# VHH binders against Vitellogenin-6 (vit-6), part 2

Target 1, 176 residues: Vitellogenin-6 (vit-6), of Caenorhabditis elegans (p18948r1340to1515)
Amino acid sequence: ANCVVKSTKINTFDQVAYRNQFTPCYSVLAKDCGSEKSEPRFVVLMKKINEKKEWKNVKVVYGENEIEMYKTEEGLICRVNGEEIEYQPESEIEKKQYNIIWLNKNTLKFDSDDVTVQFDGVNARIHLSALYRNQQCGLCGHYDNEKETEFYDAENQENTIPKFAKSYLYKDSKCN

## First folded at step 7 (VHH; from b13 with D106E E111D)

Design b15
Fold by ESMFold2, look of step 8:
Structure b15 (fold): chain B 176 residues (1-176), chain A 123 residues (1-123)
Amino acid sequence: as target 1 above (176 residues)
Amino acid sequence: AVQLQASGGGFVQPGGSLRLSCAASGFTFSEYAMGWFRQAPGKEREFVSAIRSSGGYTYYADSVKGRFTISRDNSKNTVYLQMNSLRAEDTATYYCAASHYYPLREYSTYDYWGQGTQVTVSS
């Protein structure tokens, strides 16, 4: 299953399309909701970073790793735990549980057995393992083959689309 | 009211060790990830280390990997930072913080902050 995330439009894992606008606060695109709240195996986050353009920052939390992908005037940047990964993937040799792949200079792919995230600085495509059927939540829906429950919020309550989207926004005093 | 009380700072020579602790109250400690950040004069607050609520995953800045160890004791509502092989560049005020949310390397994710404890590494 695939979720396609564009600047103002999301097509969920269950093929439901809706409009969404990103903010400078992280939104949860996809998350392991089958584990304890504080112990997800993965979390995929996205926020807007440039007011002039539709540039986004994507962060993938995977185990003890945090992978950041974002666009700059210099091009697309990938950092693993704060360390920049250069174009052309020599580091792939040593990674056991995931890979970072430059598909080209303008497109990155985080690849693992659980989740795959392809990102070009503006848009993302997320693929989940079938193991997460009925165990995923986020702006990409619930991955349950049921379109009726796509808009249940982080507390699993049915909502309108705007309230659904707000429930996956990570708020803090800086995001206001 | 939420309180995070950091302690264990002090003066130490290069190569020495210190153990910081942060006692928490006013929230359900076992539901929060805990982090350590530091700020030297004239610099921005930077990430040092974090630990998930169960202690199952730990996070370290590259500059401290292999020298610092984060741990927690949920029965005592306390997080610790064991700092070994200290260097002059580790001199800073160290802050503990708590978060419900990810990512854990970004200070803006953290809900609650302590007042900090000073660590000074000088010969």
Scores: ipSAE 0.222, ipTM 0.645, lowest interface PAE 5.4, mean pLDDT 82
Fold by ESMFold2 at other seeds, look of step 7:
Structure b15 (fold): chain B 176 residues (1-176), chain A 123 residues (1-123)
Amino acid sequence: as target 1 above (176 residues)
Amino acid sequence: AVQLQASGGGFVQPGGSLRLSCAASGFTFSEYAMGWFRQAPGKEREFVSAIRSSGGYTYYADSVKGRFTISRDNSKNTVYLQMNSLRAEDTATYYCAASHYYPLREYSTYDYWGQGTQVTVSS
């Protein structure tokens, strides 16, 4: 299933479209919400990083790894656990649990068995494994084929779009 | 230009029925969700019913559930509201509206609005 995230529009995993505006603080697009007893296997975050352009930062937390992708004047940048990696045409950075793939100089793909995130500095596309049906939450919805409850927060309360979006703001010391 | 033309309102006795129609033009109707809202004089505009672009998912205000039925015909670019068992409190101007976005119960979600059609239920 795919969630398509544009600057002002999100199409969820359940094909529900709504308007959203990103801030300089991270919002949770998608995360593993399926197990009470374990850390989320993945969290996908997005924030706005430029006041004049529609540039975003996407962060994928996958296990103990943190992958950042963001647009600059000099192009698209990727950092893995703080270490910047350079564009290498037709190159793939293969790790035990995930791959980082430059589709071209302006598009990156984080690929794993659980989640795939494609990002061009402005828009993202998130794909989830069928294993996360009924186990995912975030601005991309619940992946449960239930469009009536798409805007219920993690506490199963129905919300207006602004309140729903605020409930998935990622808590960070500078944004709390 | 986008137009939503509502019709089918009128005067009716309590317990009667009316069918409202809203003909749409100027946009790709099959890509939009459609909604009905109403406003009585001196009252706030309130949600009545909505239907997703596919026609498979419908929404109703609690006050009309079981009495009103929303439907759409994408081949005619038209949304309908069948209103049965009408009551005096259903008296209002009924507005149709169209949106690409959710939630469908909130009037601020809708991009396009018709001028409305009057429904009056009285003895």
Scores: ipSAE 0.006, ipTM 0.280, lowest interface PAE 11.0, mean pLDDT 80

## First folded at step 8 (VHH)

Design b18 (from b15 with Y102W)
Fold by ESMFold2, look of step 10:
Structure b18 (fold): chain B 176 residues (1-176), chain A 123 residues (1-123)
Amino acid sequence: as target 1 above (176 residues)
Amino acid sequence: AVQLQASGGGFVQPGGSLRLSCAASGFTFSEYAMGWFRQAPGKEREFVSAIRSSGGYTYYADSVKGRFTISRDNSKNTVYLQMNSLRAEDTATYYCAASHYWPLREYSTYDYWGQGTQVTVSS
């Protein structure tokens, strides 16, 4: 299943579309909600990084690794644990549990068994393994084949779309 | 030659514990992810657990989460599986395996396999 995330629109894993506005603070797009709360296997985050452009930062937390992808005036940048990964056409950065692939200078793919994220600096496409049915939460919904409960928050309470979206803002020291 | 030697199996009562170990030689252990699979008579091998090459994040089948713990000691070229709260359904031959490649939950990804060790959970 795919979740398509555009600047103002999200189409969830269960094909429910809604409007969303990103902020300079990270929002949780997709997260492993089936594992221990403090140690999800993955978290996919997105934030707006420019007030006047559609540019985004996507961060994938995958185990002990943090992968950041973001747009700049000079192109798309990828950092793994803070270290920039050099663009090479059709190149692949092979790790034992995931791969990072430059599809071209403006499109990156993070690929793993659990989650795949394709990002072009503005829009993201997230693919999630069927193993996460009923174990996924975030702005991409619950992946439970039920539209009725798509906007339940992480505590299984039905919410309006704005309250649902607010419940998935990622709290860190800079965004309270 | 590459060798993976699994040990620590045996008979145990329901609710008991066992610790499996798998000693590796013939390859650079610290560069490989390690996994445990099991096979009961008449069934295909199924995924149990895996651990990244650095000893980082771990993976578990849903049926063993909270009861089994995988760990590794790269200085001893050994991976372990601590099995607690054992049930009759855990009865199987347990195999350790090593992989350079992703995905870790699929048996076809693993390059090297041990001979296995029998675990029997019975009253």
Scores: ipSAE 0.000, ipTM 0.107, lowest interface PAE 17.4, mean pLDDT 79
Fold by ESMFold2 at other seeds, look of step 10:
Structure b18 (fold): chain B 176 residues (1-176), chain A 123 residues (1-123)
Amino acid sequence: as target 1 above (176 residues)
Amino acid sequence: AVQLQASGGGFVQPGGSLRLSCAASGFTFSEYAMGWFRQAPGKEREFVSAIRSSGGYTYYADSVKGRFTISRDNSKNTVYLQMNSLRAEDTATYYCAASHYWPLREYSTYDYWGQGTQVTVSS
């Protein structure tokens, strides 16, 4: 199950395509919505760098880590908790819950047992473990193989596509 | 109305300690992540620390990691920041904030803000 996020189009985990336009405010692409009393194990967020550029900033919240990937004039940047990170040989890394992988100089991949996010500075591809069937929410849908409920908002109510998308937008928070 | 009241600031010499408290009311505290930010005169407000609603995950700016500890008591609707080994550069107004959203290191994520408490590290 893959969700493909392009600048103006999202193809959800249940293969429902719709048009969406990002802003400089974060939107939730995918989030763990299934844990009964725990906080989400992951949250995948995306925003535009600014209103003029096609470039995006992707943030992956995973446990106590926040991984940021974004395009600059000098290339893609990856930061873990604010610190730039470069590929490290596997033998130099003690047990980690996730890996950061350069697929090529223009594409980064966050990889974990729960969620995988591939990002090229503009577009993202998100893969979820089967564990999250019926347990995920966000702009990528609900991952429940049911197209009728694909656009339920963050409160699990059916909405038009614009209202569905707004429910996962953080515009009530201050935007930078 | 939402209230976040920070307290515990004051004057300390370098190497000293302070414990900040932030008492919350007007919202369901146990559903919100809490954060501490600080702002020195003429500078941007910057992230210090955050704690998720359950207390299960904590976040720290690199400049304070190992010296500051965030904690919360959901039964008292209060978040704390224990600040040890204080330095002159820690001088700032410290603000507590609450958020229902992520990421927690960005001030624009936070919905509610406290009045702040002054911490001065000098002499």
Scores: ipSAE 0.085, ipTM 0.545, lowest interface PAE 6.4, mean pLDDT 81

Design d18 (from d1 with T101Y)
Fold by ESMFold2 at other seeds, look of step 10:
Structure d18 (fold): chain B 176 residues (1-176), chain A 121 residues (1-121)
Amino acid sequence: as target 1 above (176 residues)
Amino acid sequence: EVQLLESGGGLVQPGGSLRLSCAASGFTFSEYYMSWVRQAPGKGPEWVSGISTSGGSTYYADSVKGRFTISRDNSKNTLYLQMNSLRAEDTAVYYCARGIYMVRGSYFDPRGQGTLVTVSS
């Protein structure tokens, strides 16, 4: 099960396609929604960062780590907890519960047992473990093999596509 | 869809050599960095080596540096690992994977069955 996120189109985990326009505010693409606890195992977020180009920032929150992937004039950048990554000798590598993989200079992959995110600066492909069947929510749908409930909002209410998309904006003082 | 088929493993004595191959299909091989990753029975995955798209840059884990040589033939969609001076601790199932691992965690989901290398006796 893949969710394919392009500049103006999203194809969900349940193979429902719809149009979406990203803003400078983060939207939740996929999130662990399987616990009543306040701490999901992962959150995948995306926002638009350049009005003239279809460049995006993807953020993956995984455990206590924050991974950012985004395109710049100098190319695709990956940061872990605010620090840009580069090739490291084994003596300097901090062991993690995930991998970060350069597929080539233009494509990054965050890889874990829970979620995989492939990103080229514009488009993303998200894959979820089968463990998250009925346990995920976000712009990528609910992963429940149910097309009729795909657009239920963050409070599990059925909505039109625009209201559904707005329900997954990250809300803070800058993004009302 | 992406397919990676590893071969060339076998049983060798310490100090021996093997050459592993990885046949790639379902993607434009020449556009991707490639790696070898190994997993000993009951152990976590260990990144072994990586190579740039052209083959102009190669990278090795300290444990294999000087003994293993990664290479590729983009005209044949094939990745290789020449393994010399093999040691018992090189015993593992070897997998090829797309990309070069910059953050190496405890997780790996292989695409192929891998090829078993056993260094014994």
Scores: ipSAE 0.572, ipTM 0.834, lowest interface PAE 1.0, mean pLDDT 83
Fold by ESMFold2, look of step 8:
Structure d18 (fold): chain B 176 residues (1-176), chain A 121 residues (1-121)
Amino acid sequence: as target 1 above (176 residues)
Amino acid sequence: EVQLLESGGGLVQPGGSLRLSCAASGFTFSEYYMSWVRQAPGKGPEWVSGISTSGGSTYYADSVKGRFTISRDNSKNTLYLQMNSLRAEDTAVYYCARGIYMVRGSYFDPRGQGTLVTVSS
């Protein structure tokens, strides 16, 4: 299944739709929440970056790598560990366990065996391997085929939608 | 569901030519960049060539430049790879894929069965 993230609407991995407003602080969309891990295999984050436009920044933390995708007036930008990746397939290539793909000039894709994130600067589509069934948490729900538990917070407590969404805000030095 | 069907592979002598085809369905083909990716036995995936939505820009791995030509026909939802001056090291299963790969990892999830190209005397 997919999680579809629009400007004010999220359709979770278990096909539960609800309204959400992004802030300038990152929210966790999807995260490897397998029990007892100190380091998740992946974390997918999203924040709002432009008050007048529906532009978002998506960050994928995958192993030791941070991948950022975001929209500017000049188009979509992708950074890996802080370095911009230009649209030129003849650039230097590193051996990685993932791909970064331009689907067209307006859409980027992070692609790995664990998680796939497709992003156009406004909306995201996230796909998870079936191996993460019952091991995923975030605004995209729990991937457990149960609609009643979709709004358990980061401490696995059932909540109203606003409280659920607040529990997945990610604070950093630039946000707080 | 996105579907990609590769065809046109076969057994060819060194120096020979083949033309591969990829029939696409389940998406608006003309809106996507496209690539060819190959995988030789016992090796990881290798990106071969890519093409823009209109076909106006084409891209090639150094190992195939000057010998291979990628093209597309958006009216037929079909991607092509003309392979000339084939060498033994071109032996692989060839797959088509959506997009142009900027970062190329050891991971590749093929959508089609691929088409086998064998270059042997």
Scores: ipSAE 0.595, ipTM 0.850, lowest interface PAE 1.0, mean pLDDT 83

## First folded at step 10 (VHH)

Design b19 (from b18 with D62K)
Fold by ESMFold2 at other seeds, look of step 10:
Structure b19 (fold): chain B 176 residues (1-176), chain A 123 residues (1-123)
Amino acid sequence: as target 1 above (176 residues)
Amino acid sequence: AVQLQASGGGFVQPGGSLRLSCAASGFTFSEYAMGWFRQAPGKEREFVSAIRSSGGYTYYAKSVKGRFTISRDNSKNTVYLQMNSLRAEDTATYYCAASHYWPLREYSTYDYWGQGTQVTVSS
């Protein structure tokens, strides 16, 4: 199953569509919610780079790895564990349990057995393994094949769309 | 009141070792990831290392990987940074921090900060 995240619209794993506006604060798109609260196997995050453009920053937390993808004037940049990896035609980066694949200068794919994230600097497509049915949460819904529960918040309480979206916004000094 | 008290800094010659510790109080330590950051005079604060709440996953800046080891003891509410093979470029104030959020390599993610401890590597 796929979750499609566009600038103002999200189509969840259970194919429920709603409007969402990203901010310069991270939002949780998809997260392993079946493991211990503090030890998710993956977390997929997205934020706007700034208020003036629809360019986004995506972070994938996967085990001991943090992969960052963001758009620049010259194309998409990838950082793996803090080290920038520039576009390399006809090549791919292989790490333990995942691959980083450049589909072209403006499109990158993080690929693993648990989660796959394709990102072009503005929009993302997220695919989850069937093992995470009923075990994932975030703006992409619960992946439970039940549309009635798509808007459960981070504490699994059913909400209106605005409250649902706010519950996955990470707080920090700028975001509240 | 939340407190993070970093200690163990000092003067050391290149190639030497130091062990930093950070004692925490005022929050449920076992629910938080812990990180170490450093700041040299005139430079921005930079990530050094982090450890998830259970100690199962650890994170290192490339400049310190293989030389530094992060660990934690949840029974003592303390995180440690063992610093080996120290170099002049490691000279900085080292800060410990705690976070309930991700990503762990970004200083803006961390909610609680200690006052830091000075590490000086010079002959």
Scores: ipSAE 0.325, ipTM 0.723, lowest interface PAE 3.9, mean pLDDT 82
Fold by ESMFold2, look of step 10:
Structure b19 (fold): chain B 176 residues (1-176), chain A 123 residues (1-123)
Amino acid sequence: as target 1 above (176 residues)
Amino acid sequence: AVQLQASGGGFVQPGGSLRLSCAASGFTFSEYAMGWFRQAPGKEREFVSAIRSSGGYTYYAKSVKGRFTISRDNSKNTVYLQMNSLRAEDTATYYCAASHYWPLREYSTYDYWGQGTQVTVSS
């Protein structure tokens, strides 16, 4: 399943579309919610770089690794555990838990057996293994939500979406 | 009433070792990830190491990986930083911190901070 995240629109893993505004504070796009609350196998986060630009910072927490992908005036940057990784169109890669792939100079892909995140500096596409059905949570939904009404109650749908979205938004004190 | 009390700092010669401790109170320690950060005079605070609440995943800055080891004892509400093969550039005030959030390498995600303990590596 795929979740498509654009500047103001999210299409969830269950193909439910809704409007969302990102801020300079991280929001959780997708997270392993089948494990203990403090021990997700992955967490995918997104924030705006600043209030004025539509450029985003995406962070992927995967095991003992933290991968950052973000756009700058000079182009798309990737950091793995704080270390910048240069554009490498051709490289020899050994089999490992995950791979970082430059699809081109403007698009990065974090690829693993659990989660795949493709990012171009503004928009993201997240793919989850079917093994995470009923085990994922975040702005990308719950990956078996056939009832979009959990985000859109019968009396006042807009109130449901804002409350849902706020539950995955970091508090202002955590903004960077 | 949250307290994080860092200790174990001091003067040590290059190549030596120190063990830092951070005793926690006022929150449910076993639910929090713990981190160590350091700050040299005139510099910004930088990430050193972190450990998830279960102790299952650990994180290290490149400059300390292989030399420092983070651990925790949830029965004593204490996180430790074993610092081996110390170098002059390790001289700083070391702060412990606690977080419910990710990512753990960013100081802004941490809710609670200790007062720090000074580590000085000099001949």
Scores: ipSAE 0.406, ipTM 0.771, lowest interface PAE 3.1, mean pLDDT 83

Design d24 (from d18 with T53D D62A)
Fold by ESMFold2 at other seeds, look of step 11:
Structure d24 (fold): chain B 176 residues (1-176), chain A 121 residues (1-121)
Amino acid sequence: as target 1 above (176 residues)
Amino acid sequence: EVQLLESGGGLVQPGGSLRLSCAASGFTFSEYYMSWVRQAPGKGPEWVSGISDSGGSTYYAASVKGRFTISRDNSKNTLYLQMNSLRAEDTAVYYCARGIYMVRGSYFDPRGQGTLVTVSS
C-alpha cells in the first residue's frame, strides 16, 4: 500500500483522503507501532521548512540512522546522521539495509524492504511492506483496511481530524 | 506502471564484449537518472554504473571503470551498457534501475527479470 502526501492533502494507506496543514514542527507520517515499548524499526516524519513556504523536510529514522531530505534554493539535500552524503564510485560494499537514491535532481528516495519514501521537496509517497499491516500508525492511517478507525490517535482513541493530526505532532523542546 | 526490460546477455569468453539494453516504459524516461546493478551467483547486489538524465554525467564502480560504458538514448527510452574486456568475475544477472545510488545497501528490489551474463571458457 501507498500513502500519498501532498501540500494540503493526505491519501492514507487505507484510501482515506483528508486535508492536513503541516507546520515547522515535525509530524509523524508513518511509524512502526507494532512492538510495545520496543524501538520502532522506522519512523517517517515531515514538517514545513518555515511558515511561508510549502517546501518540506522529511526525516526517516531507520535503525541507528537518521536520514533527512529537504529542499533549498540550490536544490534537494540529503543528510545521513547530520552529514551531507557524497558520491563515492570507488568504495567498499556497505552493510546497510537501505539505499538512498537520486531519481533525478528534484527527487530523492529512501528504499528498504520495510518502508520506501519518495520525496521531491514538497510531496512524498510512502510505500509500506505488508508486514506492517495492523502495525502502522501516523498521519497515513493505521493500514488495517478499516476506514472507520483511520483517525484514532496515538493512544487509539477516536478523534476529530484536528485532534488526530495534533496527536501525531512530534514533540521536542522547540515544538509542543 | 513502471517497466524495465533487460536484454543482451549471453555466454562470452574472457576478454570478450557484450552490449546490454534496458527498455523503459510507464514513466518519462528522460526525467530520470539510471543505473545498472548486478548480482553474481550466491552474492548480494552490486552497483555497477550510473548515468544522469541527459547522459552528461556517468559514474562507474572501480571494478568496471575503463572497461564498461553506460549510455542512454532518450528518444528510444533505452539504457545501454557496453561491456568490454570481460572477466569471469563479471558473471552475474544484470538489472537496470531508476536513479543513481548514493548509499548502496544490501537491499535491491529489481523491476525486471534481468539479463544473465556468463563469462567462462
Scores: ipSAE 0.646, ipTM 0.859, lowest interface PAE 0.8, mean pLDDT 83
Fold by ESMFold2, look of step 10:
Formats: sequence, structure tokens, C-alpha cells
Structure d24 (fold): chain B 176 residues (1-176), chain A 121 residues (1-121)
Amino acid sequence: as target 1 above (176 residues)
Amino acid sequence: EVQLLESGGGLVQPGGSLRLSCAASGFTFSEYYMSWVRQAPGKGPEWVSGISDSGGSTYYAASVKGRFTISRDNSKNTLYLQMNSLRAEDTAVYYCARGIYMVRGSYFDPRGQGTLVTVSS
């Protein structure tokens, strides 16, 4: 199953479509909710870059790693734990449990056994392993083949779309 | 559906040469970067080489630089790997893949069956 974000439109893992206005604050698109709430195996976040453009920042938290993908005037950038990715000889690279791939100059992909995120600076496609059926939450829904529970909020309460979306905002000093 | 079909492998002696091909379909080949990934028996995947969408930029792992040449023909939707001065450690199943791998993990999900290259006396 796929969740597709096209600018402001979200098509969830259960094929429910709606619009979400992304802000300069991170929202949770998809997260492992079948384990501990404090330590999910992955979290996929998205925010709008605060400019008059539809550019987004995507962050993937996977194990001990934090992967950021975002568009700039000079093109797409990817950082791992704050460091921009650069070519290294194979013998100098620690093997990870994921890949980061340039599909072309306009599209990046984070690829793992658990979750795959394809991102072009504006749009994202998130794919989940079937193992996360019934164990997923976020703006991409619950991956449970049920459309009536798609808008349960972060406290697992049914809400209107605006309140559902607000419940997945990440709070920080500018988003408090 | 994306399809990648590798061919051109075989048995060759050390110092020999082979040319691998990858026939692509189900996507606009000329819009994608491409790479070769190999997997030796009992070992994890190893990124070998990458090429830009136009073919204007090429990249190589240190282990193959100067011996292997990646190329593409966008009119035939085909990716190539010319392998010269082959060594025993080049023995592996070779796969083509979309994109250029900047972070290389122990995980690789091949799209095709691959093509076996065996370098042995």
C-alpha cells in the first residue's frame, strides 16, 4: 500500500483522499504505532518550507538515524544526521539498514525493509511493508482497510479533518 | 510495471572481459539515473557503478574504477557494463537498478533475476 502526498492533497494507505495545509511545523505522515509510542521503529515527517513556494522538507527517523530531504534554489539536498551526503569509496562506508538513492536530479528515495519514501521536493510517496498493517498512524491514515477510522487523531479519537490534522503537528518553540 | 532484465554474464578467466546488458521497460528510461549492484555468494550487496540520465556523468566504486565502464543507450532503453581486467573477487550476480546509491545498506531488493559472472581458472 501507498500513501501519496501531492502538494496539499493526501491519498492515504486506505485510499481516502483529503486536503491538508502543511505549515512550517512538522506533521507526522506515517509512524510505527504498533510498538511503544515513545520509540517507534520509524517516523516520517513533513513540513512546508516557510517561503512563498510549495516546497517541503521530509524527515525520516529510522533507528538511530535522522534523514532530511528538502528542496532549495540549488536543487534537492539530503542530510544524514546533519551531514550532507557525499560520495565515498565502498570500503569507507558503514553498512546501514537502509539505502538513499538519487532516482534522478529531481527525486530522492529512502529505501528500507520497513518503509520507502520517494520525494521530489513537493510531492511524496510512502510505501509500507505489509507487516505494518493495523500498526500505522499519521496523516496517511491507519492502514487497516477501514475508511471510517481514518481520521482518528493522535489520541485515537475521531475528529473532523482540521482537528485530526492539527493533532499530528510536532510542537517546538515556533509551533507551541 | 518496472522491469529490468540483465544478461551477458558467464565464465571467464582472470584478466578477461565481459559486457553486461540491462533491458529496461515499464518506465521512461531516459529520465532515470541507473546503477549496477552486485552480490557475491554469501555476501551482502555491493554498489558497483552509476550513470546519469543523459550518460554525461559516471561513478564507480573504488574496487572497479579504471577496469569497468558504465554506459547507456537511451534509444534502446539499455544499460551496459563493460568489465575488463576481471579478477576472482568480481565473481557475483550482477543486477541493474534505478538511481545512484549514495548511502548503501545491507538491504537490496533486486527487480530482475540478475546475471552471473564467474571469474575462475
Scores: ipSAE 0.630, ipTM 0.850, lowest interface PAE 0.7, mean pLDDT 83

## First folded at step 11 (VHH)

Design b23 (from b19 with S30D E31D D111Q)
Fold by ESMFold2 at other seeds, look of step 12:
Structure b23 (fold): chain B 176 residues (1-176), chain A 123 residues (1-123)
Amino acid sequence: as target 1 above (176 residues)
Amino acid sequence: AVQLQASGGGFVQPGGSLRLSCAASGFTFDDYAMGWFRQAPGKEREFVSAIRSSGGYTYYAKSVKGRFTISRDNSKNTVYLQMNSLRAEDTATYYCAASHYWPLREYSTYQYWGQGTQVTVSS
């Protein structure tokens, strides 16, 4: 299943569409929400670069790795554990838990057995394996084959959607 | 009140070793990731290492990977940084910190900070 973020519109894993205004503070798009005691195998985060542009910064936490993707005036940047990577790697074969794939100069793909994130600087597409049914949480919903609105008051969806979205917004020291 | 007490710094020759400790109190230690950051005078605070709450995943800056080892003992509410093969460029004040948030390489993610301990590597 796929979750699609286009500018401010989110189409969840369960095909529920709604709007979320991203800020310069990280929001959780998708996260491994398995057992209470387990460490998440992945976390996908998104924030705006600044208030005025629709450019986004996406961070993928995957095991012991942190991958950052964001747009600049000179193009899309990918950093793995703080180090910028090149699109055309040397032909030596290496075993990896994940791959970083440049689809073109303006589109990156993080690819793993658990989660795939495609990002162009503004829009993201997140794919989860079927193993995460009922085990994921975030702005992309629950991946449980139920409409997002089934968890909120049927009388007024807007009152529940803002509270839902706020719960996945970080309040770190960089954001008031 | 929340406290993070870093210790174990000192003077050491290049190539030497030190072990830093950070004792935590005032929060549920087992629920927090722990990190080490450092700052030399006139420089930005930089990430050194982090360890998730379970101890299952560890994170290292490129400059210290293979030389430093982070560990934690949840029964003692303590995180450690074993620093081997020390270099002059490792000279800094080392701070421990705790976080419920990700990513762990970003200092703004951390909620609680210790006062730091000085590490000086010189001949």
Scores: ipSAE 0.398, ipTM 0.767, lowest interface PAE 2.8, mean pLDDT 82
Fold by ESMFold2, look of step 12:
Structure b23 (fold): chain B 176 residues (1-176), chain A 123 residues (1-123)
Amino acid sequence: as target 1 above (176 residues)
Amino acid sequence: AVQLQASGGGFVQPGGSLRLSCAASGFTFDDYAMGWFRQAPGKEREFVSAIRSSGGYTYYAKSVKGRFTISRDNSKNTVYLQMNSLRAEDTATYYCAASHYWPLREYSTYQYWGQGTQVTVSS
């Protein structure tokens, strides 16, 4: 199952489309909601780089690792736990729990058994394993084959689309 | 009131060890990730280490990985930082912090902060 995230449109894991506008504050695209509240196996986050550009930062928290992918004037950058990973054509950076793959100079792929995130600096495609059926939440929906419950928030309350989107805004002191 | 009380700092020689403790009260400790940050005079506060609420996942700054070990005891509402092979560059005030949110490497994620404990590494 795929969730396609564009600058103003999200097509969820359950094939529901809606409009969303990103800000320079992280929003939760997809996350393991079947684990303890503070310890998801993965979290996929997205924000704009600033108010003026449609370029994005994507952050994947996976186990003990933080992977950040973002576009700059010089191209697409990947950082793993703060260390920058340079573009290497025809290569794959393999880790014990996941792989980082440059599909080309403008597209990165984070690949794991749980979640796959493909990102080109503006748009993302998220693929989620069947393990997370009924266990995932975020702007990409519930992955439960139910279109009518797609806009339930992290507390499983039904919301209008604007309230649903705000419920997945990741809050920190810079964005409050 | 929320309190984070850091202790265990002191003066040590290069290559020495210290164990920092941070005792927490006023919130449900088991629901929070805990972090250690440090700040030298004239510098910004920087990430050192973090541990998720279950204790199963740990994070380290590159400069301390392999030398420092974070742990927690949820029955005592306490997080620890074992610091081995200390270097002069580790001299700083060390702060513990708590967060219900992620990412854990960013200081802006943390909601509660302790007053800090001084660590000084010199010959």
Scores: ipSAE 0.000, ipTM 0.185, lowest interface PAE 14.1, mean pLDDT 79

